# Ledger of designs, part 8: VH-VL binders against AP-3 complex subunit mu (apm3)

Target 1, 249 residues: AP-3 complex subunit mu (apm3), of Schizosaccharomyces pombe (o94669r175to423)
Amino acid sequence: TNEFFIHVLERVSAVYQPNGKLAFGTVKSDMECKCQISGMPLLLLSLRPGTKLGNVRFHQSVNLKRWKQHPDQIEFIPPDGKFTLASFQTDFATQKSLPVVVEAKNKLDGRFEVRIRNTGKKSVENLKILITIPQALKSVTVTEGNYIFRASKYTHMEEGILEWSVKKLAWTSPALVLTGFLAPLKKDANSTEESSSYSKLEHLDLQYKLQGSTLHNFKVESLKMLNHPDKKSYKGVKHTIIAQNVSFR

## First folded at step 1 (VH-VL)

Design f7 (framework fv_firastotug)
Fold by ESMFold2-Fast, scan of step 1:
Structure f7 (fold): chain C 249 residues (1-249), chain A 123 residues (1-123), chain B 108 residues (1-108)
Amino acid sequence: as target 1 above (249 residues)
Amino acid sequence: EVQLVESGGGLVQPGGSLRLSCAASGYSISSGYYWSWIRQAPGKGLEWLARIYHSGDTYYSTSLKSRLTISRDNSKNTLYLQLNSLRAEDTAVYYCARGPDYYDFWSGYFDLWGQGTLVTVSS
Amino acid sequence: DIQLTQSPSSLSASVGDRVTITCRASQSVSSSYLAWYQQKPGKAPKLLIYDASSLESGIPSRFSGSGSGTDFTLTISSLQPEDFATYYCQQYDSYPLTFGQGTKVEIK
């Protein structure tokens, strides 16, 4: 068997302001490889001309002298089995480039609404929206998926996290909507005011996986076996975006 | 140039139905935007009727939702409004309008408007 | 429904004057989801301000918006002849989307 697999994993960490603007974002990428080639192959991976890899860390087998002279070429002798060929950081894509966009709105009557949509061209998998609830939750309705409210063990205010789970959000899907109602805050014993009070949602987190997509144009052009040029072992590249630290605050 | 052009107006009879078209040119309606229909009776203010999001989600004026249908045809780059059970009070200039082309799904302001088409409901 | 009431319904002003138009909502508009439009006779409305205070691209800096909650204001700092028009506020905090009744600005 002479097979070589490349899987590019892009892990997203981002913080968005309430107005939807990106406050902070990073994309950390790993090139995970699996080598099932007999013998001691000498491999040359060619990237699209002009590719720039930020803060790149290479596996011990990589010829760093070649990389410094040709930044689009990675020459290496792979270990057998699974290994990480390179880890690097790419510039974070603009907010409009993210496949999942979220909007959370607060109404004065204690109603809140969270809308989520997939603006990409691939289905989103295992989507989880973690909504920080600042007071008691009266009711929740969702257009799709399941929800669970987990009250904090350390609060008498019945604060907690509302977890909204959607198994799959297709790119052709209409926006998903969660509508919730907060229970009114009880007046302080010394308060002279007679109005009901509601806290606003100010924090939510997204977690999801997106297969077959990339936030930046990282492209492998070819993989050659320099000591056996008559053999083909390359099976192509898989791309996966993993969003585990995407916060709206 | 980016433009919206309404058509299908004119004189219609009370109790009848109206189907308006809004042709987009200079850009595609298939992604990124929110589209609404807004009307204005002679000498009166603006009244929002319906909105369609690029995903297909629709929203309607509460007083008119039983009589309204908003739709689109991406292959023709055209938006539609169907209004049934017409009354004299439906006499107005009907505008189609585009929402902003960005992230905020809830944004409901309109950055591009068509020229409008006059509908007169009279016998 | 959120009702928007504009004040005044009409006004007359001279070129160079500071013009202020107020929009009052029947209930609070959260997150400043309020826009202002200019409409000239026979023309479609034109967006001036969104999110209560953000100036739309291509609109002269003499136009500005302010306010939050139930009280919003559109200001024209130095009125020009081309500013003769009717001005409308619009909320997009809740459905149905609603507009104010309009304020007609006549230049003497």
Scores: ipSAE 0.000, ipTM 0.387, lowest interface PAE 20.3, mean pLDDT 80

Design f8 (framework fv_firastotug)
Fold by ESMFold2-Fast, scan of step 1:
Structure f8 (fold): chain C 249 residues (1-249), chain A 122 residues (1-122), chain B 108 residues (1-108)
Amino acid sequence: as target 1 above (249 residues)
Amino acid sequence: EVQLVESGGGLVQPGGSLRLSCAASGYSITSGYYWSWIRQAPGKGLEWLARIYYSGNTYYSTSLKSRLTISRDNSKNTLYLQLNSLRAEDTAVYYCARVYEDSSGYTYFDYWGQGTLVTVSS
Amino acid sequence: DIQLTQSPSSLSASVGDRVTITCRASQSVSSDYLAWYQQKPGKAPKLLIYAASSLQSGIPSRFSGSGSGTDFTLTISSLQPEDFATYYCQQLNSYPWTFGQGTKVEIK
């Protein structure tokens, strides 16, 4: 067979302010390739002119001399099978954003609401919302998915992490809502008096996977076989965003 | 428009019990978030007594919780307050009020009843 | 319990005057849960301001609120005859919900 596959995996770290404004966003990417081309092909991958890859580390087969002269060209002789062609870091492209929007509202009486929406055009997969709960949790209701509360080991307030899991959030789905109630804290372990003060949610994290989207402002323009320019082996580029460290605080 | 009408006041003997009613119109007491009772002694300030949430959950003033019961009858759209072991210090105008929580999470007393006077005297 | 202390306890002012009433909390109160009410003699209280600075629908623009933490202020920019009343601050941040002791505004 004479096929070459490129899969760009984009691992995202981002911090959003409670108002939804992005404070910080970086993408660490791996260009994972699968080569099923016979012989010893000499390949040239051309990126959009002006593309800059930060902190790039190339596979040993890459012609670094060519890349230094032409930063949008990656010339290489691939090994057979799977390998990582390049690893690099970029900031979010100027007009790119993550599609999952989170609104966390602290309500009266220890009640809180977390709303999530997919504002993109692709389904979000394996969505986890990790909500830092500042004191004992009384009850939780979710419109979809499953939840589990994991109490911290070393706290007198019974604080912990509430993990809300949703297998798939389609872009056509209405907002998903989690409603929770904090339990009143007793003034001390032997008191029947409850504290009327409730701590507020100040921090939550998202983890999810999004296929067919990119936070980069680069594009693979072409993949050519320099020693056989009439052969076609390229099947296109697949992009997957892996949001692992997305915080709202 | 939301209207609240309190009733059940009047002269009561010390040591007795009081049950006040608040008839709500223009709004279902089960469709809102909170309903509350407040009192005001003659010439004095406002004192919060109790609230009941949409779900039926209740909270009370710490100093009065052993003597107060807030409840509702959904079929009559009516809120109740029962106060036991009455003392002269319980003499006050008693108000019911709706506690609204808006889409931003802000919470406030947006509608009040006219109040009903309770006099505890021998 | 969170105690709310208003100052002054009473004041006399002329029509057209700027009136300022302060409310000090014994503990920090989220501005989201601070409200101001007006009460005229023989009447129920009326909501003026919620969330420390949000003007309730139907309330004249001469009323305004500000503040955060432990210090909150209600201002009447140009006092009118109908503003003769007692004004109360309230916190809904923590149970029990509490009101200030009230500030009586007398028109000279």
Scores: ipSAE 0.000, ipTM 0.435, lowest interface PAE 13.6, mean pLDDT 83

Design f9 (framework fv_firastotug)
Fold by ESMFold2-Fast, scan of step 1:
Structure f9 (fold): chain C 249 residues (1-249), chain A 121 residues (1-121), chain B 108 residues (1-108)
Amino acid sequence: as target 1 above (249 residues)
Amino acid sequence: EVQLVESGGGLVQPGGSLRLSCAASGYSISSGYFWSWIRQAPGKGLEWLARIYHSGSTYYSTSLKSRLTISRDNSKNTLYLQLNSLRAEDTAVYYCAKEGYSYGYDYFDYWGQGTLVTVSS
Amino acid sequence: DIQLTQSPSSLSASVGDRVTITCRASQSVSSEYLAWYQQKPGKAPKLLIYGASSRATGIPSRFSGSGSGTDFTLTISSLQPEDFATYYCQQYEDSPLTFGQGTKVEIK
């Protein structure tokens, strides 16, 4: 079999403001390859013109002299089997959004609502929403998925993390909703004893996986075998986004 | 089935006080929903006054907060509204109401029949 | 405070008519936090619609609600004799809870 596979894994860290605007974001990418080509192939990988690679580190087989002259070209002689061809990190501009949109609303008398929607064109897999609960949680309902509450260590307010898990969120799915109640806290010494108040939700995190998408518009234009043009071995490129540090604050 | 019965209304003089009662049956007032008092002056609309949560926490209309006290007695399954320094504009039918259990729970799914309070000299 | 203004304040209609009542909020109200009530003379209000469009248990299908943001509508598709009443909208987005001034539906 004469096959070469490329899998681009993008691990994303991002912070969104409560209004949904991206405050900052960064993507750490690994280009993982599998080579099953007979002989000693000399390969040339061409990237989309304008591709910006930050802090790139190449496999030892890469011709660095060629890359310095042509930053969109990676010439290499692959080892057999699996290897990482390149690793790089890029920052992305404000106002760029990930495919999963979350809205957290603080409602009347300690009620809160977290609404999740997939605005992309690919299904989101293994979605976890980690909601920071600032005080005692009375009750929770979800339209889909499962939840678990984990109380913070050494808590006096019974604060903790509410983890909401959804196995798959299709792009055609209606918004998923989590509704909860906070138990009331008494107001300070300047208020009547019968009065109560509620803290607002101010922080949540998302974790998920998305197949077939790229955040940085990274594209492999071609893969050529320079010394054996009659051998056809390229099978294509797979892209996966792994969201693991996405916060809404 | 939830039934709410208000009592304690009648004719009172300006400057006086009143205590209204709302006896609930078919549902425990300690069951974790809010319970409210709402009034309606003759020929006028509805005005929310106060609510109480099962924990005893209370919330009041800003315009009336200094004159109102909402309370409850769980052993009697009864809500109370104390209104002080009564004025002619407090003349109204006073309703007790239970809040619902979906989409924020803050709509009123059951109402008492109301009790009329007339403030006049 | 969120102020709710209903239009019209009153209307006259006949059995079988389509009746539309509008509720306008002074600031945005999420649709899930608006309710409609019916009140007949001498009686307590009765919940018709919650969450802008969800009918309460036992409420006939001729009653429907819609709207979002600042504009909400209650529609009675074919008025029946028992529907002559005053109708109120209510928001539960923010404290204090507030009601519209009411719309009286009278026999033509």
Scores: ipSAE 0.000, ipTM 0.382, lowest interface PAE 19.1, mean pLDDT 80

Design r1 (framework fv_rovalpituzumab)
Fold by ESMFold2-Fast, scan of step 1:
Structure r1 (fold): chain C 249 residues (1-249), chain A 122 residues (1-122), chain B 107 residues (1-107)
Amino acid sequence: as target 1 above (249 residues)
Amino acid sequence: QVQLVQSGAEVKKPGASVKVSCKASGYTFTDYGMNWVRQAPGQGLEWMGWINTDTGNPTYADDFKGRVTMTTDTSTSTAYMELRSLRSDDTAVYYCARGEYYYGSGSYFDYWGQGTLVTVSS
Amino acid sequence: EIVMTQSPATLSVSPGERATLSCKASQSVSSDVVWYQQKPGQAPRLLIYDASTRATGIPARFSGSGSGTEFTLTISSLQSEDFAVYYCQQYDNWPYTFGQGTKLEIK
């Protein structure tokens, strides 16, 4: 009867340059709550001291006057059931690095390789790698997972997206490797350049989930019921990172 | 112009740890990855791993996972390699070496540090 | 892991002669092979990368060739400063691996 759950969802969008440098990144965070407390409780959520939420937008029940005076305190009267307590956005570059590292190589013989490593200390789940294939694909081999080639409709070059799916990548796992071969492009009759026969891979997108971690660096310290200070009102806090738009180009 | 200057020779006992530094100059530190390679006396070269100097993300060779940590300090353009639980067969010259990268990968090594001799003896 | 095998272990030649050094990979590494020169007490020096591209400042007498699994470093008209140990390395797949080296010595 007196249970309150907080799920912090951090949705990441990032673009990496060919050299591995972050061009830009942003994290859009939602504090999703589920209230199963009887009556009309007045709750005070305290964050780690010194926490500052950027571009924050609060649920209508939040006391904005209190938050302006104490930026690490959120006072509110929750509705029953599920609701979003707060939504905020931060610059990813000032927080933490993403745990999934991508390495892509193009070879002179039309072979290409995509390597994925989990450098973090948490398992990566529901990993999807979307590889833009610029010309006809000859063959593909993966060390783990499943792949599907989705040809672009109306393409003259047999272009498409190669979707590589891996259910779980543990931090102790060896690198995941995808090896593919492109079919040769039409050559000029007088061309002596082997590399001119093949286009290079220049665009990859990643999607995955990471449970039990946070990029914003904020932490829920306590939840108190102000109108009944002798009662405890919550059972748990969960953190999930959702990498939904991570591009390498 | 481009220089990689490593810390001085070290003598350690078995079971100890050693931390070697590599100070870069003459280029933008974060534009290149830093690799670590060792060479035991009279033996060949062995790759230990690399670090992305912009993100701080390391990648280690399997033989060194669990015993090695690679880090960087961007403010001083310095890379570090710490090797723990030293054994007598860890006696070697340790080199840092610069490599270009594409989507986080290293390549061939165009500039090398002078090397740091680490001697592990009882 | 990819195993790189160099032959011969030692090559004895006279100044002015041609030296040919071999490097073989246990599986295809395309053209992702680099050659380094190492003199006693010194760090390795980049000579050739991408199997055949000469690094800046490297004399024209050094040339590389090969693709797939078989690679060769050739030094024409050997000079006294060329007597050193030569290493090949692949950077096609992690972990990066080196050959055991070929020592070039005066006959």
Scores: ipSAE 0.000, ipTM 0.412, lowest interface PAE 16.6, mean pLDDT 82

Design r10 (framework fv_rovalpituzumab)
Fold by ESMFold2-Fast, scan of step 1:
Structure r10 (fold): chain C 249 residues (1-249), chain A 122 residues (1-122), chain B 107 residues (1-107)
Amino acid sequence: as target 1 above (249 residues)
Amino acid sequence: QVQLVQSGAEVKKPGASVKVSCKASGYTFTDYGMNWVRQAPGQGLEWMGWISAYSGYTTYADDFKGRVTMTTDTSTSTAYMELRSLRSDDTAVYYCARVDTAMVTEYYFDYWGQGTLVTVSS
Amino acid sequence: EIVMTQSPATLSVSPGERATLSCKASQSVSSYVVWYQQKPGQAPRLLIYDASTRATGIPARFSGSGSGTEFTLTISSLQSEDFAVYYCQQYDDWPLTFGQGTKLEIK
């Protein structure tokens, strides 16, 4: 069997400002390959014409001379089995949008709301919203999914992380809402200076996976075996975005 | 299958620094954190600290605060532990060990690296 | 810090016998105790967590019990591969702390 598989994994880190603007964004990408081709093939991977990978680290088998002359072509001799062909990193353009958007609002009496929506065209999988709770949590309600409060053993018992999990968020879904209530910092909740008795939420983190999409506009056009051009080679190409460090503050 | 592969043995002089690596495979690196535990020759296990691969959040044991730094490189699924101002009693095997950082109350280690011997001698 | 004390330091038993290893915490750790096995030249291996839950792939002859300050690891019918050093660890509070270990050896 002459099969070659490519999995493009794009790991996203981003920080959003309270107004919804992207403050910082980085994508670290790996081309993870699995070679099931008999013999010692010499392969040429062609990317979409005009593709230029930034801050690239290549597997030692890659012909760097050819790549410098044709930066959309990667010539290499694959090792047996699994290996990383290339790793590269790019910064997000200022207005490049991630498909999951979070809106957090601090309300009166320690109430807060976290709204989440999928603005992309693909379903989001294994979505986790991690809400840093700065004081005692009184109650929580969610419109969808499950939640768990994990109190910190390394800080005061009242502080912790509220994890909201949604297995699948379709792009056609209405916004999902988590409503929570913080316990007052003072013993008496009937204080006339009530708004001063509650900390506000400042930090939320997102984790999720998105299949079949790419942030680099990265596309594999062809895979050819140069030293055996009469032999058939198959390729499977899979794209996965892994949002792992996406913060809203 | 989950594997944690650590860097090779090191010999350092007192006052130097050492940086040990731990490369993870077989799981989603950012879903778990990494602990560092050391064991002096013929002695028991001593916890040094841990790091979350998804947030970069670290917690260090008091005996190591100020001279240890833990980091991760998500693009290579590798965790690092740097120990500075080495003393002869820092001679030990250093282990990385995996923990589920999403479970803040579940700090037990399900997989361990093979260990890295660090020898500190003049 | 919570101090974990294991006893005995060394336990000499014959194959096929039952071994009981003790672990004592200086203050209550509820059920947040884990047991590891370490063979010479090898990394520790997870055996039991949450005081009594066996890890995946661990034989049924290993069992843990206890709550609060006193915990035990029992190996009901010792096999030759069970002769190793066993460590307990608490994860109720920071910093994480280990016992000093119990060496299980052939009589």
Scores: ipSAE 0.000, ipTM 0.376, lowest interface PAE 18.3, mean pLDDT 81

Design r11 (framework fv_rovalpituzumab)
Fold by ESMFold2-Fast, scan of step 1:
Structure r11 (fold): chain C 249 residues (1-249), chain A 124 residues (1-124), chain B 107 residues (1-107)
Amino acid sequence: as target 1 above (249 residues)
Amino acid sequence: QVQLVQSGAEVKKPGASVKVSCKASGYTFTSYGMNWVRQAPGQGLEWMGWINTETGNPTYADDFKGRVTMTTDTSTSTAYMELRSLRSDDTAVYYCARDLSGYDFPYYYYMDVWGQGTLVTVSS
Amino acid sequence: EIVMTQSPATLSVSPGERATLSCKASQSVSDNVVWYQQKPGQAPRLLIYGASTRATGIPARFSGSGSGTEFTLTISSLQSEDFAVYYCQQYSNWPYTFGQGTKLEIK
């Protein structure tokens, strides 16, 4: 009857250089809860010993005095239903890795390739790759998934965003490849000599979800009802990484 | 460009309900949370709550619990705020404001982009 | 809840002068303070976040300082466009709370 659910959502923002080096990264986490406990329980949530939450913002029901003395303990009186218990952040710049690796290559004759691999141990869900196309796109082929091209409304009307969507990328999957061909760029309309050139792809964005994983090794150790220590409640804990603003440029 | 566009002014009688919309454009809707803030005529700003646009989970300020419902429609990039059992002291301009997910560390939860506001007048 | 108190309620100054606005929190909010400018009939405009970081496009004459419980917004060499109401807000904890505002008016 008495159930308490916790969903830890880690939202990632990162910028990678063309050589694959992380230029900047930040993880903003929300501890989203659903309370189905009768009465007015006084709950104590214990995190893995040594856990330190950075720039934390707590729900107004949290006992901040206890948290200051015990940074891995959160004491609170939950509202009924859904609420956010805590929002916090961690610096992801140092030696943390995202499971999705992107390689983009510009080839001769306007051909380009974008390769995606899942190097983690969990399936990646709702993967979306946004590729900035700098000139007219001639053709696109993908090994899996769907794509849509959104043309720019600017003067030349040939630039745009190519959105490549893959619902699930298993960790056992071989690399997924998008191959595209840019149309030649004509330089001089009155020339008797025809010349063409190709711009290079310089900007990609990734968005995806990863269930059952955490970037900061976060763990809920226990949930106790302090005003009813002889009562037990079921607790469900779910972890999701949301890569929301991951750029390659 | 990043923009939040709200629905037009409303005039309501005491006891009625009002639902204000906030349509987002120029960014990925689910990557940022949405706040609702109101301002009574000639008075300061009052935070009403926040909704996680990715999960649809709201967090409400105590003064509005039981009377407010915040929702989102991801397919149209629109957030909604419904306030029920309206009183004359609910007359205010209601704003939506984006919860910034910054690229800079430390990552902070401040509101960077605001809607133009929706005037709700409650009178008998 | 954390109470934010601004002073003065109204500040009368002449163009070209320096204006100093104060904001006090009832308990420590570290540097989690934002300043907004609001002109009549308009939505609030972000000026400063993190107590001292200017938002993109905000003129250098606006500067913020402070940490813990006491915060200051300074506007050097006031321009005619700077006469508005200024609000401070903490984002250290929910609920988010605002000061009651300081009205900057022409002397």
Scores: ipSAE 0.000, ipTM 0.415, lowest interface PAE 18.8, mean pLDDT 81

Design r2 (framework fv_rovalpituzumab)
Fold by ESMFold2-Fast, scan of step 1:
Structure r2 (fold): chain C 249 residues (1-249), chain A 121 residues (1-121), chain B 107 residues (1-107)
Amino acid sequence: as target 1 above (249 residues)
Amino acid sequence: QVQLVQSGAEVKKPGASVKVSCKASGYTFTSYAMNWVRQAPGQGLEWMGWINTYTGNPTYADDFKGRVTMTTDTSTSTAYMELRSLRSDDTAVYYCARDEYSSGWYPFDYWGQGTLVTVSS
Amino acid sequence: EIVMTQSPATLSVSPGERATLSCKASQSVSSYVVWYQQKPGQAPRLLIYDASNRATGIPARFSGSGSGTEFTLTISSLQSEDFAVYYCQQYEDYPLTFGQGTKLEIK
């Protein structure tokens, strides 16, 4: 049972403008490991050449002098069981878009529509769309999934958050659609212009998980045991993207 | 790479029915809605309806309700439009057109080459 | 139904000139307007969507503007390949409706 597992977990924070352009984004990554190797192994983890780890924080067992000389090599003595080998932050600025695209449209009669599509090649899991509703919500219909409206306390406009949940959005699925109607603002609704009596949706947040993908071309090339070259171990690497703070505004 | 290839021209008598096909390739068929639009000779474009290729559910323009049926065969990535009780003013080129989202809210980015249907007594 | 009216029916211009085509909706369509180009014997080609966004591969000389009920398509410095029929379409509400077209022809 000489096994070493690496789980690269990338937590994404991003803000997109209404036109779909990325305003800013960061990825905070953890290299979470599980060691099932007997004894006190001295391990050398090699990364793809050119890999740059921003604001990196290493586990106390990492040889920092080797890392400074060879930034693609992490030499360490793992503790037994689970531990975080490295935590680092990378900018989103040089990347292509996230696989989930959302578009919101407002109509003059208080109708609004939120569309969501998976443009990637992997299924999106535990998708949640949080829609900020600026005034009373009249009705909602979704093509798939479940929704819950949570009204804010102490509000005169009956505003709140509409949560739309979809367990799985396959990459082969057509766009999912949420259609809703806002109740008119109480300002002389009968004689005022229809378009003037409805606020627009301006803030949406996405949360989801995507397995088997990475945002920064991060790759583990090899794992060697320096003090016992005759000993063999299995290396398993898993990548997960967690979108927790992806906003459209 | 995206292509929509339609069936060939047809000549029909008034009162007959016609079924036009539209075979899609180069993309995942069920990820895009299919719309049907016709154009009479020398005239403008007229929307007939759309079909959700994932669910198979069609939506028809009121002028065609009762006379039109839209279907799909996902195994061959083909959409069909059948128009019944043909009239002389149904003479037109019939187009299929792809829509990125399932409700017809978005522009038609790819069109078939068109199928001329002539209705004459 | 929302009626889309295009004007003029025919616009005669010379290569290198600017052409402006008008599209008016019978009621507000917000910015949900698409422009298509159609050449004889061919299917329509997407030019502009959401009133002002150029489709992929469309030259910068094509631009769209407008909101509500009045929309324009502008072609700066006309090229020989631009002589065609242009259609506007709204997607604010069903049924989806098209204008009757503006034919751009060489003077």
Scores: ipSAE 0.000, ipTM 0.435, lowest interface PAE 15.1, mean pLDDT 82

